# Ledger of designs, part 117: VHH binders against q9y6x5

Target 1, 379 residues: q9y6x5
Amino acid sequence: LPPKLLLVSFDGFRADYLKNYEFPHLQNFIKEGVLVEHVKNVFITKTFPNHYSIVTGLYEESHGIVANSMYDAVTKKHFSDSNDKDPFWWNEAVPIWVTNQLQENRSSAAAMWPGTDVPIHDTISSYFMNYNSSVSFEERLNNITMWLNNSNPPVTFATLYWEEPDASGHKYGPEDKENMSRVLKKIDDLIGDLVQRLKMLGLWENLNVIITSDHGMTQCSQDRLINLDSCIDHSYYTLIDLSPVAAILPKINRTEVYNKLKNCSPHMNVYLKEDIPNRFYYQHNDRIQPIILVADEGWTIVLNESSQKLGDHGYDNSLPSMHPFLAAHGPAFHKGYKHSTINIVDIYPMMCHILGLKPHPNNGTFGHTKCLLVDQWCI

## First folded at step 3 (VHH)

Design u4 (framework vhh_7uia_1)
Fold by ESMFold2-Fast, scan of step 3:
Structure u4 (fold): chain B 379 residues (1-379), chain A 121 residues (1-121)
Amino acid sequence: as target 1 above (379 residues)
Amino acid sequence: QLQLVETGGGLVKPGGSLRLSCVVSGRTFSTYAMAWVRQAPGKELEWVSSISRSGGSTYYEDSVKGRFTISTDNAKNTLYLQMSSLKPEDTAVYYCAAGYFGEVYTPYDYWGQGTQVTVSS
């Protein structure tokens, strides 16, 4: 029997929620598995970029999903933040489900993980669900478990995406203990349902399960706004992405636009593309615009308007508030082991190892995750 | 909190035009990325068009590009979809949807009741 892996993402699950709220089902999962307390995600700390980094092991500049809204200056194509199924945007990398399907006689299954409803290098997930936010966690879980048990060739890699706690994090802010407690308890109950379903179907003992997230969440405020219209007239540039990382395409001389922006607010950094800090690994791609604005944690860039968001993400990936966690259970993983930190790009080569796949070239380091695995030694 | 009310659907001839409206109440309109999503008889939900939170960026599904125009009127808290050169394959229930950050995989937390568009064939 080939090894099997289920990768689950709860969007926007900030790592320190684990210390500030009670998760009886998740804690029981961790007790018999492993916990990575912080996962250092890639910049920018947004949903599409980080979900694609998890399954490719690549920085955003390398896999090409550099934001939730993008413009490619070479091809003149625009990526929608609403729904873009053009394979062009996804073809700069090979995600693990494609590798899984092409290297062995194996199938992949997906319940709404970003990119799984798009043919990438002419390969789409063997089983998938078109994105629809109205579909319950239970229905997604039912489809995934059905495909794990009833597929030929066998499903060996499956993904499950859930939109919370990100939606509530934006609406209420991560510091709203009353509302966040309610939301996080519901997520813990869903984790309990997941484990119970896998046990009832006889999958639990032989299935590797990873529970993780793409980013965290930080508190925003009407007192922390950067009005871009007070810095520069809108006629001087095309706005490709706004907040908290603004992507600026100049309509006039780039230096002139830069000079109008560079000292406008003490709460954002303004970078020419070639001056973006090397530590971000956010420079070498045609979809990264000539000028990038990076707001300080908790600050929102606006266009002469208020923002009602009480929480946001996208900020500097060195910020602990932007970090998710990773928990895992299964035959590949130690029991009761706690690890401090890995990079989000390290998840891909670890998953390839578990599945017996040869990874495509990537930015992850297998050595960083060795401590989690029963057949490996750390360092 | 946010309530979406759709109007403007109906029966039109092929080549005709309709304007759908979605009146938004409950919170500040410009806080939300807005979208039109449709469901044709016997088919899956299909994203049609969206507009960014600032109203500065608009996006369209390939089959409707050049025929449909999404717009907002902030003073009226209203989202519009101007549909022209309508085809029988545009027959569907059209839903107005809203989300905080305008990403397809971020949940549209708020949906309208839907409005039926029928193009005679």
Scores: ipSAE 0.000, ipTM 0.251, lowest interface PAE 11.9, mean pLDDT 87

Design u40 (framework vhh_8dlx_2)
Fold by ESMFold2-Fast, scan of step 3:
Structure u40 (fold): chain B 379 residues (1-379), chain A 121 residues (1-121)
Amino acid sequence: as target 1 above (379 residues)
Amino acid sequence: EVQLVESGGGVVQPGRSLRLSCAASGFTFSSYGMHWVRQAPGKGLEWIGNINHGGSTFYNPSLKSLVTISRDDSTNTLYLQMNSLRAEDTAIYYCAREYWSGDRTYYFDYWGKGTLVTVSS
């Protein structure tokens, strides 16, 4: 009776992969559903920020997860890029699973989505798994489908997160056709397993399923390094985040640090916080540091060391290489419809509509996703 | 020349505590996240936890109540404090330098040679 939604993320799934590789299972999913070819993510184009934007509909400056590594100058707390469970970091927004549990007397279930193992506004996902990268996709899928079928109050919102193809994208780079072909074939097989499991359990025809990602990937090189140690001595600043967006906390006068950095490399833009471009929506939060460095696409910021990574993300969100896609199937969605572009913040109000939830104030525009939905008129 | 050298291993009785050290050289230690990883005989690698360049610590949930990670940037040293040691804690313990920060995947570019901890009576 109540509508159900499963939100699936394959971390680092660049939109252009769909054109350059074969995805028979994903293609069958799309043929009977909808495809958004490009999702314009939020800046910084990183895992934690974008995963939280998907479930809150907010820009990073509003939801507070402004990077994978953060420092809050007021409380002197540090956030790592590895699953910080302090609610402090997550409490600036209300994610959809919290809204789902509080508005409708419904349950939520989560397999590893960032934030779901944290109590946010004193509410944790009804069913969840503590983050552990060693847990297989099959075990995550088994738990999610068990919870979708065997819960009271019913699970109406479920999330499933998988670390690939991001891990392999970093290791091999997106231009390594041989290795990326193997990795992406495995992901397509996992999508096939997902669909088959849902069909076998009688869930497929009545469940809305969204498959998306948080960002893309771009090729890096040992020939494209920016050495910060050539610009400024370590004694002048504390480094909060390094690459490709460096977050600088000055230990001396801010203007002095800025002057040492501003002309260091032609492949890096240096911003005082108040000068960060408005189009990034990356300024109004205490966790955004006084000076931000933004590397050009494919350039890596280093500290007098070489970099071993062949792929990276975090770059300007206008870059197509940073964009993921969105595919969806289910009773709420049209069949065989293709859409060009939406903003990642638009996913949240769309999901609230599907679930019958009143969205919290957000930066998404419901009109951008109307054409995907059977109960809405285009324009 | 990056080097990581673990020390403090040995034979210890069940229920006792042990502190391991990792001495780092050849790089700006304070700028890197550092990890502890172990490998029990005949088993795969098990991540214990990390401490980031900002000083925040994160642990394998199955081990959180038993271990504490700390660092001393003035001496370029990483520590692992282990309490209430069990026979199943018998392993080679490695410190590792985080090559890539961010995302939900850890990449390591340098590892120590390891130090053996044997928990037996």
Scores: ipSAE 0.028, ipTM 0.492, lowest interface PAE 5.0, mean pLDDT 90

Design u41 (framework vhh_8dlx_2)
Fold by ESMFold2-Fast, scan of step 3:
Structure u41 (fold): chain B 379 residues (1-379), chain A 121 residues (1-121)
Amino acid sequence: as target 1 above (379 residues)
Amino acid sequence: EVQLVESGGGVVQPGRSLRLSCAASGFTFSSYAMHWVRQAPGKGLEWIGNIYHSGSTFYNPSLKSLVTISRDDSTNTLYLQMNSLRAEDTAIYYCARTEYGWDSRLYMDVWGKGTLVTVSS
């Protein structure tokens, strides 16, 4: 009776991979479901920030996971220095699995979605796997499907995270068609395995499934490096995050550091915190540093060395290369519908609607996703 | 220029301990998270754990009680201490680095060539 939802993320799945490679299993999924061709993510276009935005419906400045490496000016804590399981970093928002467990007294299950192995507001996912990259997709899927069928109270919200194609995107770059073709074919095979497993267990017809991602990927090059050491000495600042968005904590007067950084590169924008463009929604949080450097697409900020990265992300969220897609199938969704674009923060209120949950205040707009849903009108 | 070199591998008897080292050069070692990864014969890569620049560690839960990762930023060296070695620990052991934070939970941009550990009686 209660609606059920499985949310699946393939990290770093750039939207236009769908146009440039063949995905027979994913295309069969989409044929009987919905496709959103571009999801405009939040800035910065990094893994932890965007995964938390999907499940909270909040911009990074509001949910507090503002980067993969962070410093909190008030408490003097470092993220990356601390276990990422410290609830302090995650407690500025309430993710959907917490709401699901508390509001409706239902269970949640998680296979490695960022934050699900952390007690947030004293609530941890009812069933979860501690993060371990060595655990196969098959084992993650086996646990999720077991929990969906064999839980009391019933699991109504489940998440599944997979690290590819992000790792290969960094290693080979998105322009390496030979290697990316192999990686993306493997992901399509995993989608086929997912659908087949759900069909064999009798879950497929009654389960809502969303397949999405947190960001895209862009090509980098040894010819596109910004050497931060050429413009400013390390004694003037503490580096909190490096590339492609550098987070600078000044050790001297902020204006003096800012003036030194202005000469660093024509391929990097340097912002005082209050001058960060409003469209980024990346200003109102103590974990956002006094000076932020934003590299142009495909440029890498380095400390007097070459970069081995052939692909990267974290860039301006207006760039199509940074956008993932969203595909969905199930009783809540239309069949054969294609939509152009939604914001990544819109996924949260849509998921709350499907599950019958009252969303916490959020930055998403339910109207942006209503055309995907059978119980809504596109008018 | 950027290089990682593992050492300390060899043949060891079951139940013994072994410490592997990884020497880093050509980059600011203290600014990077470092990983240990292994590959047993005929199997895929298995992540052992990582250590952040502050010394904070994450481990594969299956291996947490058996291994300790540490670093010495003054000598640009990463260590893997292994206790109570079993035949199943026979593998090539690699050290690897990750750029600032967890960009991808699996992304490692520089790898060593590996050092072979053989556990046999």
Scores: ipSAE 0.014, ipTM 0.474, lowest interface PAE 7.1, mean pLDDT 89

Design u42 (framework vhh_5j56_2)
Fold by ESMFold2-Fast, scan of step 3:
Structure u42 (fold): chain B 379 residues (1-379), chain A 127 residues (1-127)
Amino acid sequence: as target 1 above (379 residues)
Amino acid sequence: QVQLVESGGGLVQPGGSLRLSCVASGRTFSGYSSYAIGWFRQAPGKEREGLSSISWSRGGSTSYSDSVKGRFTISRDNAKNTVYLQMNSLKPEDTAVYYCAAEGDLFYEPDSWYDYWGQGTQVTVSS
């Protein structure tokens, strides 16, 4: 029997939630599997970029999904949630579901993972759901488990995406212990439902399951706003993305725009594209704008308005508040092993190894995840 | 912050045994609920080679390279803040400087997994 892998993402699941709240179902999963306490995500620490990095093993500058809102200066195309189905945006990389279908004569299945309802290099997941946030976790799980059990050629790679706890993290902020406790308890119950469903269908013992996330969450406040309109008039630039990383396209004079921005607030860093820190791996792509503004943790960039968000993400990827975790269970994984940190780009070559796929060139290092795997040694 | 000090190296005949010790100061091993310490070696003119690792996790695991599997055993004594490498059936090709290394809990460099290294202890296997 070919190896099978289910990759599950709970959007915005900050790693330290595991230490501040009780997760009986997730702890039972981890007890018989592995836990990576922190996953160092890619910059910018946002949903579309990091979900695509998980499945390609590439930094954002390499896979081309550099933000949730983008502009490509060469082709003059704009990307937003309303046109995310244009293959142009996703074609700078080959995600694992495409590799799985092309190398092994196997099927892939997807329930809402970013990019899975888009044909990428003329290939779309064999089974998929068009993105719709109103579809329940149970319906997504029912479809994924049906496809894992009843497909020909067999589904060997499946993905499942859920919007919480990100939506509630934005609404309430991660410091709202009463609301976050309720939300995280519900997520733990969903993990229990997932495990129970896989056991009932006879899939549990032979399926590799990864539970992870794309980023964390930090507390925001109406006392921590950066009003960009106080810095510079809209006539000088086009705004491509706003907060907490603003992407600025100057209309005529880059130097003048930079000079107006560089000293406007003590709570943001202003970078010319060539001055973006090398550690971000966020420079070498046409979709990265000539000037990038990076707000300090917990600060929100606004346009002469108040922000309704009590929590946000997108900040510096060195911040522990931006880090998710990774837990995994199955025949490929050790039991009861804990690891401190991996890079989010390391997940892709690990998954390729589990599935017996040759990875496309990527920024991950297989050595970083060896300790998790029963068929490897970990130094 | 962790400081690591190796000891227990020396000269031994082929087929002999040595036990290396790695003592951590600054933090205790029980403070690393999810972190690993590993043993590495480097022979003259060769690249650094990983040998074994051990984690502090409840129900934690050990790992070994194929070159030392069955001959070397890694263990931990939390009360003494010490990790050991028991080396049996030593061969001339085991001659190297041996290092212990620990994963850090503050992570700023994406390519750095062992943030703390000892100075090394020399092991020489010859007749």
Scores: ipSAE 0.000, ipTM 0.125, lowest interface PAE 21.5, mean pLDDT 86

Design u43 (framework vhh_7zox_3)
Fold by ESMFold2-Fast, scan of step 3:
Structure u43 (fold): chain B 379 residues (1-379), chain A 121 residues (1-121)
Amino acid sequence: as target 1 above (379 residues)
Amino acid sequence: DVQLVESGGGLVQPGGSLRLSCVASGFTFRSYGMGWVRQAPGKGLEWVSDISWGGSTGYADSVKGRFAISRDNAKNTLYLQMNRLKPEDTAVYYCAKDTLEYFGDEYFDYAGQGTQVTVSS
């Protein structure tokens, strides 16, 4: 029977939560599997961009999902809602579920992973749920396991997305140990439920399971605000995205807008598109605006009002606070192996290898994940 | 300059209904999730309801089945239809703008001035 893989994302699961809180169920998962302590995500460190990078192996400038809010200057289209089903936004890359379905006789299944309810290159996930945040983790898991057991052609790739701990990370901030400990205990209980469900259905021993996340979380404060209205009048620009990476579309002369912004705050870097640091791989796409503002870690860009968020992400991808982890268990993976760091774009070619798929051109390096796999030799 | 202007509050008897409105300006309304939060006398802020860019809705357990959130993107207006009101619903209700996060993010970076709802017989 062909290899099977379930990819699970807990949104906003900062890597160092594993060191500061107890995860008995996740620890049992890791004991008989592998752990990558840090995953270096792509810039900007936001939900849609990084979820699409996991399944394409591409930087944001290459896959085209460059933010959670976007404007395309060539076509003048707006990403007007987070459930936008216009394939235009997603068609600059081929995600793994499409690759899986186009090669041999295979099906894919999806519970809420970003992009899976959109036809991409005229291909939608074989089984999917229309995005709805109110659907329980149990219902998502019930559908995924039903499709893994009862599909023809067989479901060989399945995805499962959960919105926590991101929502609580924003609300309480990662330094609120009391509230975050309760949230993270609930996540660990869901991991326990997932493992138990797979065991009861006879899937556990033959299924490869990856548990990962798209980004981390950093503490914000009312003492760390950048008021954009103090530097530039709203009549000079259209705001495409606000914080912590602001995307500015000038209504007048770009140089004049840049000059008003460049010295606005010592805690914010202002870039003309062509001057964005090469290390971000965030430059070569029509959806990246002419001026980008990048706030320092823990600083929030606001428009003449306070912010109520106590945690945020989107910051520089070199920051450890922005990094998630990756844990995996199954026949493809070593048991009890710990690895320090991989790039988030490396996950795609590893998953293609596990599934026996030919990857599309990508920015990942298979060699970075070799030590995790039983059929590979570490150098 | 982000502006959120709430209206529609008032005094109503238990079992009654009110419709709150929030007129938004200073940002691209259709591109943001929006929500309602409330503060009862002597208590902290409580999330009530949200609506994503795509129209996906969430509700606090205390109001589910009684309240309905909706938006009119052409009019830059957010609504909260409040049915079968209870004394426990007495609070100042604030319109809130989301942080641009994808669905299910209940966090709001802006709130308006508020509108008072009093449920009393």
Scores: ipSAE 0.000, ipTM 0.162, lowest interface PAE 16.2, mean pLDDT 88

Design u44 (framework vhh_7uia_1)
Fold by ESMFold2-Fast, scan of step 3:
Structure u44 (fold): chain B 379 residues (1-379), chain A 122 residues (1-122)
Amino acid sequence: as target 1 above (379 residues)
Amino acid sequence: QLQLVETGGGLVKPGGSLRLSCVVSGFTFSRYWMAWVRQAPGKELEWVSSINSGGSSTYYEDSVKGRFTISTDNAKNTLYLQMSSLKPEDTAVYYCARELDFYGEPDYFDYWGQGTQVTVSS
């Protein structure tokens, strides 16, 4: 039987939530599967960039989705709309569902994973749902499980995206134990429903399931604001993205804009594009702006206004608060195995191996995930 | 100073129409997703609709889809909600809100207006 894989993302699921809250359903999943305690995501630690890194195995500068809001200086195109169907933004990489459909003549299915409703290299997911946040987890799960039974050609790769706990993390902050406890318990119940549904449909024993996330969450405060308008007049630049990584396109000389910004706040680093730290792998793309501002953890960049955000992400990817986890279960995975850390770009070559696909050149290292897999010798 | 000011609410009979307006000042309107959120008497806040910067993408709560139309006039920094085929269940205070994250987080907003009351009754 051809191998099948369901990739599930709970947006903004910070790794240390697993240590601070009870997840009976997720713990049962892990007991008979594998857990990677920390996944080091790519910079910038935002939703669109990291979701595309999971399915391409590439750093953001290589796959081209460098932020949730982007400007391409060469073509003068703007991206700030999750429903923008222009393949231009996505065509710098080949996501795994495209490879799955083209290499093996197999079908892919998608419930709202970023990019799956866009034709990429003239290929769209065989089955997909247009993005709509009001659609329930249950409806997404019903569609995915029905599509996994399609055999003409067979659906071998499926994705499922859910907005929580990210939305509540922003609203309440990760330190609000009462509200986060309620949200995380609801997510654990959804994981229980997912497992129960797969068992009832006879899919559970032969399906590989990965549960992961794109980033974590850190606590913000009204006491930790950086007012950009106190640093520089808005007439001197175009703002492409604001917080916690601001993307600045100068309307005057770049050096003049840099000089106005460089000493404005002790809680913000200001980089000329050429000076962005190499460890970020965030430099070699026309969509990365001439000046980037990076706020310190928990600080919010604002335009002469207060912020109601109690939690945020997008910060330095070395911060443990920005890290998600990965749990997996299925015939490809060991049972009861724990691993400390992988890079988020390592997920792609592992998934290609499970599906028998030849990965496109990527930044991941198969050796990092080898010990999770039953068909691999780990010494 | 950041401000969102809603107008256009009132009393209307079932099957009627109303147009809500929200005038925005103190920030660059065209850089943000904008939303309409409502609160019926004794109920929680309910997201109604969102629109992107540029007005090309719109999302609606299922119960209002096909009846409500969200739109923007970026030159006037104004957000609209055209409501048609109004039902008693649409009775609520309607809030204009600035949406913080654009990929489908409809219940997280950082700034709200004061609201405008819509009452649908015979």
Scores: ipSAE 0.000, ipTM 0.248, lowest interface PAE 11.7, mean pLDDT 88

Design u45 (framework vhh_8h5u_2)
Fold by ESMFold2-Fast, scan of step 3:
Order: structure tokens, then sequence, then C-alpha cells
Structure u45 (fold): chain B 379 residues (1-379), chain A 121 residues (1-121)
């Protein structure tokens, strides 16, 4: 009987929500499992980059999903939106479901995790759902639990993605306690449904379950806007991505564009690609544009317009507001153990260990997560 | 030749401080990113981790030392440090440094020989 792992993501679940709201179902899960209070995600702190980092253990410059909107200067391809299915964008890394299917001749299953509906290195998740935001959590869970019982070859790795609390975090802002309380209570109820379903199907005691997220959320305001049109005309550059990290492709001399932008706002850092801080690990990829603008926390970059978002993410990954958490339960994990911090890239080598897979080269450190595991020397 | 060498152990009184140093040498530490961890073992006790720091500077500590111990590193010198303050008798142990490759399994953890820390009056 090979080990099984279900990886669940609730998009935009900021770590400190756990301290400010009640989660009875999640707390019962953690009581008999482990909690990592903060996960330091990769820069930029966006959905597609961080979801791919979780399953590859790589920084964005290494796995190639460097933003939700991208341009490749060599091939002249555009990542048309957040659901681009061209394997070109995904082929710079090998995600864990591909490794799972190839090394051990096992099956993988996926309900909406970014990249799972794309053939990557000619391998697609054995069972998957094409992305559709209208599909309920219950339908995603029903498919995943059904597939976990498939045995030819056995499904040993499964993923489940849910869009909340990110959508509500954007709409209401994370400081709207009334609306966020309602949204987070619903998520806790979904966690309760997940646990109950796994128990009813006899899967709970032998299944490893990780519940995590890709990033947090910070409060934005109409009073905190950076208008690029006040500093530079649209004719001088092509905008590849806008906010809170703007990716600028100059149509004229790069230095001239840089000079027009560098004093645009005291609430934005302007970097030539080679000057991007090393701590971001966001430099060594052709999809990273020649000039990158990084807004300060809570500031929104705009083109002579208002923003409808009351919350956003994408900011500096050192900010606690950008950090998610990780909780886990199952035969591989200790019971009642709390850990303070890991890097999001550390999740991949830990998952490979649980599944008995040889990890591809990655930026994660297995030693950071071994204290969570019963078969390791740490506690 | 791959080496991990600790220094800075010794005898201190309760409430005192020590700084342990760990020098990692070998081509592997130039070719790969790696975390540095500090572990301790006292007679009759389980081997336990007291601090870890990633190549990017992310740290973790158990509750027993949190707020008293600080791990840091100098990547240019391939050297890690453990600053131990407000030392207690229960901190008495042999302290081991480990250089743990960031993207390879635990079989690529490189350990020092250990340095004795004794906290007594």
Amino acid sequence: as target 1 above (379 residues)
Amino acid sequence: EVQVVESGGGLVQPGGSLRLSCAASGRIFSDYSYAMGWYRQAPGNQHERVAIISSGGTTNYPDSVKGRFTISRDNAKNTGYLQMNSLKSEDTAVYYCAAELDWLGTEYDYWGQGTQVTVSS
C-alpha cells in the first residue's frame, strides 16, 4: 500500500486570519496534526507563481511562471490570461504530479490546481478537471475522493484548489471583519465537510492531507494609488503586468524609461532587472522584464483610473500580510505540533519524501520540514 | 574535501552567553544553496534541533530556546553562528552544526564533530 497525499489550497488565506477568527473544524484538524504558522512565499506573491512553486519547490525565476501575466521576448508569446494552456509556459519545471506518474508509475488527480489541465513534459495529471470557477467545492471534493480509490495505477497524489478567501479578500479587503468573518466561517465549514467525507469513505486514517495557501492579502485604498500616466507616456513602453508589481518593456532607450519612472512615486521602487534585490530570487528568467516596479504594501499602480480592489497581493514576500499558513494531518505527520516558519519551496521536497519520490533539483530545504514528520530525527 | 567545523563551545555560568561558529568548506557549498542548522544532544536525551537558517535567511527555533538563541550566517565566508544568551543548566549539551543542501534529500546533510557547551556554576 503506497502512501497517499491530498494537497488542498484555499487561495489568499492570510496566516494571521487564524489568530483573528474562529476555525473549529480547522482547529480539530490541527489538534491531531501539525501547524506551520507562517509560510514565506516566493516573489511575486501571486496565485500562479506560488501555486507552481508549491508543486515544484522552485523560485519563480527557475520554474518560469513569473507572474499571472507574462511575455517571452525570445518567442514573442504572451501569457494571454491566468488560464493559458500552452505547455511552453509550464515546461521550465517538473511538478510533483508529473514526477509521481513517471517515477513510481502511479496516478495523480487534480481538481482545479493551476497547471494540472496542461500537459507538462508530455504528461498531464491522470485525472483532472478543466478550470471552471463555477464548479462547487463539493463537486471538486466528490471527484477527488472517487479518484483516490482508483487502483490501475493507484492515485497517490491528489490536489484540490478553491478560489476563496482570495476573491472576497479582493472585494471587501482583509480588514472588513463582518464580511471576512462570514467568508472564513464558510471555509471552515468546507474543511469540516472535507474531513467528514474522508472519514465516511474510510480514507481519513491512511491519507496524508495538507491544507495550505499561496499568499495572504493586504488592505488597499483609493487614497493609495500610483498613476503611471503622470510620469510616462504609453508610447514609450509596453505594459506586461500592472499591479502591485509592474513589468515594463521599453519601446525606447531603457535608461530613458527608467529615468522617467524612478521618481514617479515615493511609494514605489523602480528596478532595472539587474538591480532587483537578490533576496527576491526574481532576476534569472527571460520572462522577467527589463524594468520592474514594486509598489509598497497597500499601494496600487494604475493608469489614470480608480481601482475597484479593496484588498490585493503580489507585494514583497518579507511582509507578514503576504504569508499563508500550512496545516497537515495523517500518518506521516506528528500530532499537536506547531512550527513557526517554513519557505513555500520547502513543501515540495517534504511531499516527495512522504510519497517516496526522488525530488527534481529544487530550492527547498527538506531539513526545514523534517520536524513535522514522524519518520525523521528532530523532536 | 567536504568539512563542517564547529568552534566556540565552553563553560559558562547560568545567565551567561556564548557564540558558536560553524565553518563549511568544500565545493558542494559553492555549487549549491544550503541551510545551516544547530542541533544538540545531552546524555540520555533525544537529539534535537535548536535553530535553522536557510540560504535566504529564514529562521526557526523550538520554544525552549526562542528569544534566547539567534542563528545567523555569513554566506561570503560560508560560516554560520549561534548566539546563545541567558544560558540555563538545561542548555548543557554537545552542539552540532549541520549544513543541509536546500534541494537534495537528507543524505546530503553534512555534520560537524560537535562542540561541548556546559552551563554550571
Scores: ipSAE 0.000, ipTM 0.139, lowest interface PAE 22.3, mean pLDDT 88

